# Designs tried in a protein design chat: VH-VL binders against Netrin-A (NetA). Part 44

Target 1, 267 residues: Netrin-A (NetA), of Drosophila melanogaster (Fruit fly) (q24567r46to312)
Amino acid sequence: EPRACIPDFVNAAYDAPVVASSTCGSSGAQRYCEYQDHERSCHTCDMTDPLRSFPARSLTDLNNSNNVTCWRSEPVTGSGDNVTLTLSLGKKFELTYVILQLCPHAPRPDSMVIYKSTDHGLSWQPFQFFSSQCRRLFGRPARQSTGRHNEHEARCSDVTRPLVSRIAFSTLEGRPSSRDLDSSPVLQDWVTATDIRVVFHRLQRPDPQALLSLEAGGATDLASGKYSVPLANGPAGNNIEANLGGDVATSGSGLHYAISDFSVGGR
Short names: E, the ipSAE of ESMFold2; O, the ipSAE of OpenDDE; V2, 0.75 times the mean of E and O plus 0.25 times the DockQ between their complexes.

## First folded at step 21 (VH-VL; framework fv_iluzanebart)

Design AB3 (from G6 with heavy chain Q106K; at its last look DockQ between E and O 0.76; V2 from the best seeds 0.78)
Fold by ESMFold2, look of step 21:
Structure AB3 (fold): chain C 267 residues (1-267), chain A 121 residues (1-121), chain B 107 residues (1-107)
Amino acid sequence: as target 1 above (267 residues)
Amino acid sequence: EVQLVQSGAEVKKPGESLKISCKGSGYRFTTYWIGWVRQMPGKGLEWMGMIYPGDSETRYSPSFQGQVTISADKSISTAYLQWSSLKASDTAMYFCARLDTYNWGKGFDYWGQGTLVTVSS
Amino acid sequence: EIVMTQSPATLSVSPGERATLSCRASQSVSSNLAWFQQKPGQAPRLLIYGASTRATGIPARFSGSGSGTEFTLTISSLQPEDFAVYYCQQYSSYPRTFGQGTKVDIK
């Protein structure tokens, strides 16, 4: 009787090094906030206190369901550098998925890009885009499938679902040659990586005075789609760009990125 | 703190072999490229090549390909530059440096103190 | 490989004055350019990467500009410790290459 082939895919991110561009409490004790059903709760992070420390190594450790470990960024700003997570796999892997699990009560990122490197971080290419505004921010439609001529290209996914606690990218889904990966040099190259970098993007919001001065000459920036204008009912679900109490800028809200697991399936 | 400490000065004769070292500390050694830079007496800087200690992937400048060997021992956080047969023209100061790819800039942000190699009869 | 040409070879400047150093690439390197400072008997020190971004701990008097093939390092008010040799380096294409250096001397 013939034997079935056994897949050799593993979580390539387990215990792998992760570097974050921003970690809560790295420059001394900091205040961070989270919202649960519009109820605000603020706490202190401090890297010198293990019980209030949220380091990047928590992203790739083995989580206990009763004692979830988190990485947390410093509170985000409307004009600061984007927050990044960089995962070093140590060697080339063929990847099947990249998953970020949000911490409990964490706001989800509105926009982000997953990049990959095949040369240990010397060069990077887009792997997947996520945004509530794919066309405006990344010049891409929010589409789910690809033809043979572009099955090696990054796509953009809409993240409007408020109840999703994880952000998942399947490297091969919707790509025509995916069912025969071993016979597709194009897709083999597409899924190969030595490193993964996640970049959390912020929408640029005009201040209230700029909105009041629309007729005064600032309208070209709004017309170009460069700015995010708050919706009357607020953004969909708990996300980092939420319009909390009419505040145009999210700076000072205490909101931050919080991820409990960074998983990468590969061989 | 991040630190790169190189082995001491060497005085050698043509035809001899030599292996100089660069030990990294204060950071995760295996996930940063280590580059080697030559500076001949009174001259500028020349990038020789680099190594990723995690899997020993190496890159050489074409001018140095086949002239030196770059290696690393990740168990002791040490990178090496090695000659099998030194020439008088190898007399120079040799620096190691760490390449930071964790931001977009790819800068050599930390440098060793240099190792002076003198090759004379 | 990309040839980096620095000018002038030597720049004489009085303390407190502004110094402007030029670096030209034989072909476009986009913004993939770094600047280094080296004093005699010392290792090089990273000043600028990405053509214009100051490295950690570098004083604000150092600024970089340019893209493509033409780049400039400016020291807005020269301090005594700034008299050194300055090198540009491109990392757009393999191999990484340095310019020949510009020595900044006391006038």
Scores: ipSAE 0.719, ipTM 0.863, lowest interface PAE 1.1, mean pLDDT 82
Fold by OpenDDE, look of step 21:
Structure AB3 (fold): chain C 267 residues (1-267), chain A 121 residues (1-121), chain B 107 residues (1-107)
Amino acid sequence: as target 1 above (267 residues)
Amino acid sequence: EVQLVQSGAEVKKPGESLKISCKGSGYRFTTYWIGWVRQMPGKGLEWMGMIYPGDSETRYSPSFQGQVTISADKSISTAYLQWSSLKASDTAMYFCARLDTYNWGKGFDYWGQGTLVTVSS
Amino acid sequence: EIVMTQSPATLSVSPGERATLSCRASQSVSSNLAWFQQKPGQAPRLLIYGASTRATGIPARFSGSGSGTEFTLTISSLQPEDFAVYYCQQYSSYPRTFGQGTKVDIK
């Protein structure tokens, strides 16, 4: 019996093109801040300087633990478009996982959505929701029970676990037909994609960052505890009015998204 | 800078074959759809079809299915539109355009300058 | 196919005046609508996508509105360079279809 050569699982994202909607220093020198042990360290990014650039290509380059490369978004001001990363795989893959590795000392996302396309970006569907407030932001319960009738639907999970440096989405975890994917056309179709889009909606407000941002004059932002970016264009995006408190507090914080690695397992 | 440069004007007779080209530059050619749009003299725009150069997936309008062939050579960042047998009714301006799929389907954001095809006996 | 109908066929306006162009779809296209400008002898230029989002480099005097089957392009204050033909396009279903165009000329 011809053993169907099950193609080996590979990192389908390796050296794949990534387009970022925002990159630190793309419009000139910009200030970004890192947070470590209740200390804020601020730096300047500039796309014209290779030593101060954080391009999207860093997301899918060869990972070196001794030389971590990062993509960084522009500083989040709360009034801007959602920050988006789009990965083009070039062909159809059956996806097993999507992983975002955060940069060291970077702010952590609170809410984000992973979308997939099966037609090279012509159409998009939600693939996974992440939020500390799944019901409030996305109208989805956290940790929804999955049966055969809904195993092809996106779920919502909380990413606000302490010390999360890695955001991982296992596409098959908790899905009943995952044990026999070859016998489930519905599940097979659901895990199939040509492109992946990550939409960042808001950052977590770490305690150290919150304290440091208060010194910059934003007393009003303490109540929200979160930095929300307005939902821009997206097929499933609820217009979450970012109750971002006053404009003054966000400009000085240097808060931004920073990812060191974008990996996708697939065959 | 993103550019689409099309081949020059063509004057042909009915029954002749033709292949016109659209070369992309300033972006990753393989990861953007290229569409073709017909504009007959003094008329509006007609979507003919599009191709994804990365894997050559192609989509046609039913009106143009079987009437033309859309292809691409990714090695030289070029898309093609071809006829096996031209008709006088094929006389038109033909535009290629890039489809932006990275910003939630912005549509055709960059256009070629157009190729005028004249078919006369 | 979805039929796109633009009105009026020709719109005569004076410089500095507001121009309002209509586009109707035979069925709902949600917000999957684009507006293009075409000047004589030139390729079309993208003005609006997603029914209401201005393309990069498009002046603020251009705005798009609507959803479902009814859409509007507004030019708040017509400039001399705005005299052209305008097309709407739906990209909700295949085939992609354009309206027949509205010519904006000088009054």
Scores: ipSAE 0.866, ipTM 0.930, lowest interface PAE 0.5, mean pLDDT 88
ESMFold2 (binder alone), look of step 21: mean pLDDT 91; pTM 0.918

Design AB4 (from G6 with heavy chain Q106R, light chain R54K; at its last look DockQ between E and O 0.76; V2 from the best seeds 0.75)
Fold by OpenDDE, look of step 21:
Parts: C-alpha cells; structure tokens; sequence
Structure AB4 (fold): chain C 267 residues (1-267), chain A 121 residues (1-121), chain B 107 residues (1-107)
C-alpha cells in the first residue's frame, strides 16, 4: 500500500515574507522604550540606520540566541490603526502551531487576534483570540469547551496568565478530531492556510511601565490599566472603542509591540 | 516604488492570437494578486479575472472564462493576458492592477497604464 | 452576480461645491466596496476601500460612507482636478463587479 508520504513538519514561516503595518523609525527617528526591573530604558529607532532598524524581516530570519533580532512597531499612541503582521506562506499548509516570541524587555500584548486566509489574503477568518477580557472585547468566553460540533471555530484565551515571553497557539490542542486529522475534513480545512495575520489590539499594563508613564504626565490612563489600540480594519472585529483615556499619556511612554520571532509549524 | 508596466498598443485582425504583458516592480510580485480589467471604448470597467503569481491560482469572471487565458511568470515578475482568436468585440483598453491583500483587501491599489488592443478587419 | 448601479449618470457641479455620488448593490456587499477615479486617457485610481477608508495620498475632501446595499462618495469641495468618471466596485463576491460610472463635469 503506497504509504502516503506524510510530509515532514517544517517551520513554514522561515524566510517567508512578512508585512508589518507599522515599523519603528519608518517615518524618521522615533523613540521607543524598554522596561526591565522597574527601570525604563529609551532608545531611538531609525530605518535608515541598520544598527537602529527593526524591520519585519527580523520575524522570519534565522533565530540566533546570541544575536536576537527584533521587529518593533511604531510607538503606540492609542489613536492609531491596529498594528498588523501578515505572513504569506506562499502555499497551503496544514498548520499545527503559531508562535510569537516577544523581544526581551518589550511590552507584552494584552489583546490580539490571529487570522488565517486560505485564498492568499482574499478572505480572512479568525483563527485564535487572545485577551485578558475575552468576553468584553471579543464577545467570546475564555476556555470554551470544544466538541466535534465546534472544533473548527476560533477560541479565546488569556495571554496574560501566565506571564509569558512567548505566545503560542496550538491549532489542534483540545480538538476532538485532532487524533485523526486525516479522517476529519472539517478540521483539516480549518487548520489549512496560505496566510496568517496577527492583529495587535492593546498592550498589557506592566506595573513598572505604568508607574514610569505616570511621570511623563499620563495620570489619566492609570484607571484602565491597559493600553488599547482602536480596532481599525478587521473583517468581523467588534469595534472596540478603545476608551483610551487622554492622548497625553501614551506619547511619552514609548510603548510599542516588539516580536523577535514569528514561527509557524505546518506540513 | 510600486509600478506596473504594460506592453504597448496592439493592432490585430480577427482570428489572430495575442498575448499582452504586465510587469510588476518595487514589490514582491509573487505575493500579490494581479487582476485584469477591460474597458471598451467609451464604456465602463469590467473585471476579467486575477492570478496569484506565487502558485498561479487563477480566478475568472464567468463572462471571460474560456475566452481569455491569464498567466504569470514569476521569474520575471510578469503577468499575461492572452487570446487564442481575437474578435472585433475584443477591441478595448486592458488594464492590469495589483490587489492589496495586506490591508484587508483594499482593492486594486496600483494600476498599469493600460494596453490598447484594436481588432479590425 | 451582484449588479452595481451608480447614480446619477452625469453630475454637473461648480468648482467649490459639494458633489454626492450614489452606488447601489443588488445584494448586500457589507463594507466591501471601493471607489475609483478615472480621468480621460488614464488608468483608474483607488480613492476609497472598505466603503469609507481613504487610500494613501487621497485628499481629505473625498469621503465614503454606507454599508450593505447603499453607498455614497462625497467630494466636499470640488476642485478642478476632480472632474472625472467615478466607479464603485464590490469585492464581496465573485465575479467582482463595477458600477457603470458617474461622470462629474463642470457646471
């Protein structure tokens, strides 16, 4: 019997093109800040300077633990468009995982959505929701029970618990038909994608970052504890009116999204 | 800078074959859909179809299915529209356009300058 | 296919005046609507996508509104360079379809 050569699982994202909606220093020199041990360290990014650039290509380059490369978004001002990363795989893959490795000392996302496309970006569907407030932001319960009837639907999970430097989405975890994927056309179709889009909606409020932002005159944003980016463009995204408190607090904080690695397991 | 450059004007007779081209530059050609749009003289725009150069997936309008062939050569960042047998009714301006799928399907954001095809006996 | 109908066929407007163009879909297209401008002898130019989002480099005087089956393109103060034909396009279903166009000319 011809053993169907099950293709080996590969990192489908390696050297794949990534488009970022925002990149630090793309419009000139910009200030970004890192947070470590209750200390803020601020730097300047500039796309014209290779030593101060954080391009999207860093997301899918060869990972070197001794030389971590990062993509960084522009500083989040609260009034801007959602920050988006779009990865084109070039062909259809059956996806097993999506992983975002955060840059060292970078602010952590609180809420984000992973979308997938099966038609090279012509249409998009939610693949996974992440939020500390799943019901409030996305109208979805956290940790919804999955049965055969809904195993092809996106779930919502809390990315803030536990505190992680790595955001991982296992596409098959907790899905009943995952043990026999070949016998489940529905699940197979659901894990199949040509493209992945990550939409960042808001950052976590790290205690050190919140305290340091207060010194910069942003007293009003302390009440929400979260830095929300307004939902701009999404297929079915709830217009989360980011009750971003006053404009003043976010401009000086240098808060931004920073990812060191975008990996996708698939066959 | 993103550019789409189309081949020059064509004058043909009915029954002749034709292949016109659209070359993309300034972006990753393989990761954007290229569409073709017909505009008959003094008429509106008609979507003919589109191709994804990365894997050559192609979609046609039912009105143009079997009437034309859309293809691409990714090695030279070029898309093609071809006829096996031209008709006088094929006389039109033909535009290629890039589809921006990275911004939630913004539509055709960059266009070629157009190729005028004249078919007359 | 979804039929797109634009009105009026021709709109005569004086410079500095507001121009309002209508586009109707035979079926709901949600917000999957684009507006294009075409000048004589030129390729179409994308103005609006997602029914209301301006394309890059488009002047603030252009705005799009609507959802479902009814859409509007508004030019708040018509400039001399705005005299052109305008097309709406739905990209909700296949085939993609354009309206027949509205010609904006000088009054």
Amino acid sequence: as target 1 above (267 residues)
Amino acid sequence: EVQLVQSGAEVKKPGESLKISCKGSGYRFTTYWIGWVRQMPGKGLEWMGMIYPGDSETRYSPSFQGQVTISADKSISTAYLQWSSLKASDTAMYFCARLDTYNWGRGFDYWGQGTLVTVSS
Amino acid sequence: EIVMTQSPATLSVSPGERATLSCRASQSVSSNLAWFQQKPGQAPRLLIYGASTKATGIPARFSGSGSGTEFTLTISSLQPEDFAVYYCQQYSSYPRTFGQGTKVDIK
Scores: ipSAE 0.846, ipTM 0.917, lowest interface PAE 0.6, mean pLDDT 88
Fold by ESMFold2, look of step 21:
Structure AB4 (fold): chain C 267 residues (1-267), chain A 121 residues (1-121), chain B 107 residues (1-107)
Amino acid sequence: as target 1 above (267 residues)
Amino acid sequence: EVQLVQSGAEVKKPGESLKISCKGSGYRFTTYWIGWVRQMPGKGLEWMGMIYPGDSETRYSPSFQGQVTISADKSISTAYLQWSSLKASDTAMYFCARLDTYNWGRGFDYWGQGTLVTVSS
Amino acid sequence: EIVMTQSPATLSVSPGERATLSCRASQSVSSNLAWFQQKPGQAPRLLIYGASTKATGIPARFSGSGSGTEFTLTISSLQPEDFAVYYCQQYSSYPRTFGQGTKVDIK
């Protein structure tokens, strides 16, 4: 057999730099809301207060039941830019998975894209799409049979059908040549990355009963979400029409993205 | 807080070697490309190339390929631009700049103060 | 290599007036276009990236527009500190290229 040294797989994201486009409380105290048992519960984030801060470094630190750390975006607005997380791996890795763990009671994403770069962020290509509306938002079927002719293409999955707190992408699943990766230059290139970028487009609509729940004497909260979010500042080939969902600049419902762990299996 | 500090002005003769530096601080040096831009006297800006200090991946403009060497020492957060044999036509101001790839913009958002290189006999 | 052509070469504008600078690419660069300001004796300063997004700390009077091959930088109310040379740069294709610059003089 050929003499080769293949390093063990590791979590390549551990202590790696992550930059978020949006962090709750970065411009002073903000309100954010979460759902628990069909009820909405709202709180305050403030980056000047360590007990109320949810920075991006929480995504790649170790987490456990006694010290769960969480990154939270600012509340989503109908006219705001997409929220992004960008992870720098520092070198080329062969990747086996990308996993995002939601914070406890976090609002759930509906539509998002994982991109990869092989040139340290100079260019990006789609790696995986997730949406309940794969065709409408990304122009792709929700699932696609994979043959050797399209093993190197990003697919779209409907994360909302499995109601789970973890969003996972296995880079080689369902790709026939993965059984003999050493003999497939195409798949070797497919799994290679220097950076991962996650772009959040749309949250799931909240439970109608929870949305109608009001704090004692509180203002009415309205769920807002982008049905179509422009990628005008993103890579070519995955742009979404900018005006599909309209441009309402209204108070948000406090709904936001909240992730406790960003893991990347690689070597 | 982000700063790029370049080495001082240089006066050289044709045929001499030169290495100028750009030290980054206030950010994680190893995960941002550092680019070099030339400005000849009275002329516009020219992109020369760039380096990713984390793994030393380097890209050159075709006009500068083989004419200069771009390198970095990540242990001291410093990028370099180097000539093995200067020509009078190398007389110019040289800037280093940080490329921000963490958003979609990929703009040169922070610049060094410039290093004036004068090559004359 | 994509050639960036700026016009006019020099633009004379009275303080308080609007200045409009043009940048044309020899082929489409989508929205991968940046604008820089350079004052005499200083390093360039990023004004706009992504054709229309203002960089951090850039005054509201600066705005960018365009896509494809035609781009515009607008200074809505020119201030004395705005006289400078302005450069566009495309980053759609390797190598990244600058325009030749537009000098904005205070009239």
Scores: ipSAE 0.657, ipTM 0.837, lowest interface PAE 1.6, mean pLDDT 82
ESMFold2 (binder alone), look of step 21: mean pLDDT 91; pTM 0.924

Design AB5 (from G6 with light chain N32R R54K; at its last look DockQ between E and O 0.66; V2 from the best seeds 0.77)
Fold by ESMFold2, look of step 21:
Structure AB5 (fold): chain C 267 residues (1-267), chain A 121 residues (1-121), chain B 107 residues (1-107)
Amino acid sequence: as target 1 above (267 residues)
Amino acid sequence: EVQLVQSGAEVKKPGESLKISCKGSGYRFTTYWIGWVRQMPGKGLEWMGMIYPGDSETRYSPSFQGQVTISADKSISTAYLQWSSLKASDTAMYFCARLDTYNWGQGFDYWGQGTLVTVSS
Amino acid sequence: EIVMTQSPATLSVSPGERATLSCRASQSVSSRLAWFQQKPGQAPRLLIYGASTKATGIPARFSGSGSGTEFTLTISSLQPEDFAVYYCQQYSSYPRTFGQGTKVDIK
């Protein structure tokens, strides 16, 4: 049912500054890979070449169906800091959603956290968790009961459903006082933010057939920055002697985070 | 290239007003806090306060609250530190610095060159 | 207000040797600790933030460690250009506070 006198919601992220902790090609030419139709397709990113650059500004610009722009992280490895995106809204907004649109053929995130700030980035609190292992990784059930006693708490959602190309968080869904937000100081505070930070922890494993393409075909190393594909639990040699378990499945895979749109509904 | 350029040295008498400036360039000025740091002659560093130019939210050290005014004009990418009535004890070097909140570390990563303020008869 | 105490006040070290600077907080600041270098007549320069993360362009010989109330800046092989005053700063609690500084003199 329509509610009169509610201000229009806007995409508060449009043309807002976003800073990524990692961008493909920022330290020289790098290789990244996409996974489609049981196959792997690898390409080169280079921030000095506009035709092969995937900067963070792509996250908050306007896209169309024929000219999708992407931010891409550097290829992920077994070590190092988590990849983050930090969005500055510029003022306090009451938020209704946060949406990340995956790039076409992008490797899919498995585990990530959305944080918010109300003090222009000086302090952060969890806003939403996503994982196939919510309890193990974040100490939260995948579906939490919702009541007045916990309607201001971050929840965890399972994102292993591969048919969805968006990762979406509705700030008020399932929260009892949301029907009368004007009378709920707790939920008014809950939805208020000046900044959003997304922390990516894990990627989903690629399609097994695409991984076999990696093992059967050669990996393409660029002039800088890429590792040779190591063999797990075996001598260096041909595919017959290789064990496809362990780190070999992810090494040289070109796995990375790739997002085409970072949208925030607010007023 | 990120730069913070401060206004030149000032020689003032007690009781006079003063407004010194810090102009930021090479980055989006409105989405980084700008802090002010005092260094009295021969002494260490003191954090005075900071401003978020995007909406002018301001924080002061309790030691400086009411003694100075921190402000910004985002249309010209400039932050200010202002006294309504200078004292001889205000003689010091004053630095502005940019606070990086786009990581977890909150470091003052770029600094102005400093403005020497001398207050004497 | 969290008081930051640095020691020693002055440290004389030969070039090529290790310098170790200490910073103690009056209460826990977790890892919210930065280190700055200031050469005579210059603005401070950020060396370390988050207790142990090097800022962009900082030489490998600088490293930071510690958590809670005790922190250390180490210069593993002192160079002549490292003559300066070093400050720690906590940003765990308002207001942000600096230590009083450690002057590093080259023997």
Scores: ipSAE 0.740, ipTM 0.880, lowest interface PAE 1.2, mean pLDDT 83
Fold by OpenDDE, look of step 21:
Formats: C-alpha cells, structure tokens, sequence
Structure AB5 (fold): chain C 267 residues (1-267), chain A 121 residues (1-121), chain B 107 residues (1-107)
C-alpha cells in the first residue's frame, strides 16, 4: 500500500515574504520606547540606517538567540490605523500553529485577530481572535466550547495571561476531529491556508507603561480615550474600541508593536 | 519602484498566433496576482482573468475561457497572454495589472502601459 | 455575472465645481468596489478601493462612498487634470466586472 508520505512538518514562515502596514522609521526618524522594570528607555528608529532599522524581513529570518532581530511598527497614536502583518506562504499548507514572539521589553498586544486566506489573499476569514475583552470587542465569548459542529470556526482567547512573551495559536487544539484529521475534510479545510494576516487592534495598558506615559504627558485621564478603529474591509466589520490613552499621552509614549519572530507550523 | 512593462504593439492577420508579455519589477512577483484587462477601441475595460505566478493558479472570465491562455514565468517575473488563433475582433489594447491583496484593497494598483494588438486582413 | 452601471454617461462640469459619479451593481457587492481614472492614451489609475479607501498618492479631493449596490465617486473641486473617464469595478464575485465608464469633460 503506497504509504502516503506524510510530509514533515516545517516552519512554513521561514524566509517567507512578510508585508507590514507600518514600520518604524519608514517616514523618517521616529522615537520608540521600551519598558523594563518600570523604567522607560527610548530610542530612535530610521529605515535609512541599518543599525536603527526594524524591517518586516526580521520576522521570518533565521532566529538567533544571541542576535534577536525585531520588526517594529511606527509609534501608535490613539487615532491610528490597525497595524497589519501579512505572511505569504506561497502554497497551500495545513497549518498546525501560528506563533508570534514578542520583542524583549516591547509593549504587549491586548487585542488582535489572525486571518487566513486559502486563495492567495483574494479572500480572508478570521482564524483566531485574541483579546482581554472578547465579547466586548469581537462579540465572541472567551473559551467557547468546541464540538464537531463548530470546530471550523474561529475562537477568542485572552492574551493578557500573565507575562506572555509569546502569542501562540494551535489550530487543532480543542477540536474533536483533530485526532483523525485525515478523516475530516471540514477540519482539513479549516487548517488549510496560503496566507496569514495578523491585525493588531490595541496594546495592553501595562500599569508601568501607563504610569510612565502619564508622567511625560500630564495627568490626562488615559482611561477616557476611546479610539474606535474601524476594521477596514475585513470580514468582521466590528468597530473595535481601542482604549489607548488620550492623544497627548500616546504621542510621547513611543508605544508600538514589536515582534521578533513570526513562525507557522505546517505540512 | 513597482513597474509593469508590457511588450510592444503587435500587427497580425486573422488565424495567426500571438503571445504578449508583462514583466514585473520592484516587488516580489511571485506573491501578487497579475490580471489582464482588454479595452476595445473606444470601449470600456473588460476583465479577462488573472494568474498567481507563485503556483500558476489561474482564473478566467467565462467570456475569455478557452479563447486565451494566461501564463507566467516566475523565473523572469513575466506574465503572458496568448492566442492560438487571432480574430479581427481581438483588436484591442491589452493591459496587465498587479492586484493588491495586502491592504484589503484587492484593487489593481499598478498597471502596464498597455499592448496594442491590431488584427487585420 | 454582476452588472455594473455607471451614470451619467457623460458629466460636464466647470473647473472648481463638484463632480458626482454614480455606480450601481445588479447585486450586492458589499464594499468590494474600486474606482479607476483613465486619461486618453494612458493606463487606468486606481483611485479608490474598498468603496471608500483612497489609493496611495490620490489627492484629497477624491472620495468614495456607498455599500451594497449603490456607490458614489466625488471630486470636491474639479481640477484640469481630472478630466478623464472613470470606471467602477466590483471584485465581490467572478468574473470581476467594470462599469461602462463616465466621461468627465469640461463645461
């Protein structure tokens, strides 16, 4: 019987093209800030300087623990557009996981959505939701029970779990047919993708970062700044209110998204 | 800079075969759809089809299915539109265009300069 | 196929005036609509995608609106370089289809 050569699982994202909607220093020198042990350190990014650049190619390059490379977005302003990362796999893969490794001392995302495409970006569907407020932002309960009838639907999970430096999405976890994927066309279709898109909606409001931003911008109530970012042209037309602090405090905070590694397991 | 450069104008007779080209530069050619659009003299735009050069997945308009062949050579970042047997009614300007799929836009954001094909007896 | 109908066929406007172009779809296309400008002897240029999002480098005087079956392209103050033919295109279903075009000429 021809043993169906089950292709080995590989990191399908390795050296794959990534397009970022925002990159620090792309429009000139910009200030970004890191946060460690209640201390803020700010730096300048500039795409024209290789030593001060944080390109999207850093997301899928060879990981070296001794030389961590990062992509950084432009500093986020409360009124800013969602930041997007799009990874093109070049062919169809059955995906087992999607992982984003955060840069050291970078602000953490609070809410984000992973989308997948099966037709090279012509259409997109939600693949996984992340938020501290799943029901409020996405209209989805956190930790929805999964049965055979809905195992092909995106779930919502909280990323604010304590001190997570890594955001991981297991595509098969908690899905009943995962034990016999070869016998489930529905689940096979669910995990199949040609492209992955990550949409960042808002950053966590870490207490230390919030305090440091308040000291720089005056006592403006950062809690009152409701920013509704319309999900432009996404399947989920949900207006996500990003509670990023008031306009004045965010401009000086240097808050941004920073990812060191984008990995995708698949066959 | 993103550019699409098409092959030059063609003058042909009915029944002849033709293959015109569209070369992309300044971007990753394999990860963007390339579409072909026909414009007959003094008429509007007609979507013919598109190809994904990375795996050569191709989609045709029903009106052009079987009438033309869309192909790509990713090694030289070139897309092609070809006829096996031209008709006088194939006289038109033909544009190639890149489809932007990265910004939710799915719009043809970059266009070639066009290739004029004239088919006359 | 989804039929796209543009109106008017020709729109005569004076420089500095507002131009409003209509595009109607035979079926709902949601927000999957693009607008193109074409000048004589040139390739089309993308103006708007997603019904209302401006393409890169497009002047602020251009705006798109609408959803479902009714769409509008507005030029707030017509400039001399804006005299051209404008096409709408749906990309909600296959085949992708264009409107017949609206010619904007000088009054």
Amino acid sequence: as target 1 above (267 residues)
Amino acid sequence: EVQLVQSGAEVKKPGESLKISCKGSGYRFTTYWIGWVRQMPGKGLEWMGMIYPGDSETRYSPSFQGQVTISADKSISTAYLQWSSLKASDTAMYFCARLDTYNWGQGFDYWGQGTLVTVSS
Amino acid sequence: EIVMTQSPATLSVSPGERATLSCRASQSVSSRLAWFQQKPGQAPRLLIYGASTKATGIPARFSGSGSGTEFTLTISSLQPEDFAVYYCQQYSSYPRTFGQGTKVDIK
Scores: ipSAE 0.869, ipTM 0.935, lowest interface PAE 0.5, mean pLDDT 89
ESMFold2 (binder alone), look of step 21: mean pLDDT 92; pTM 0.931

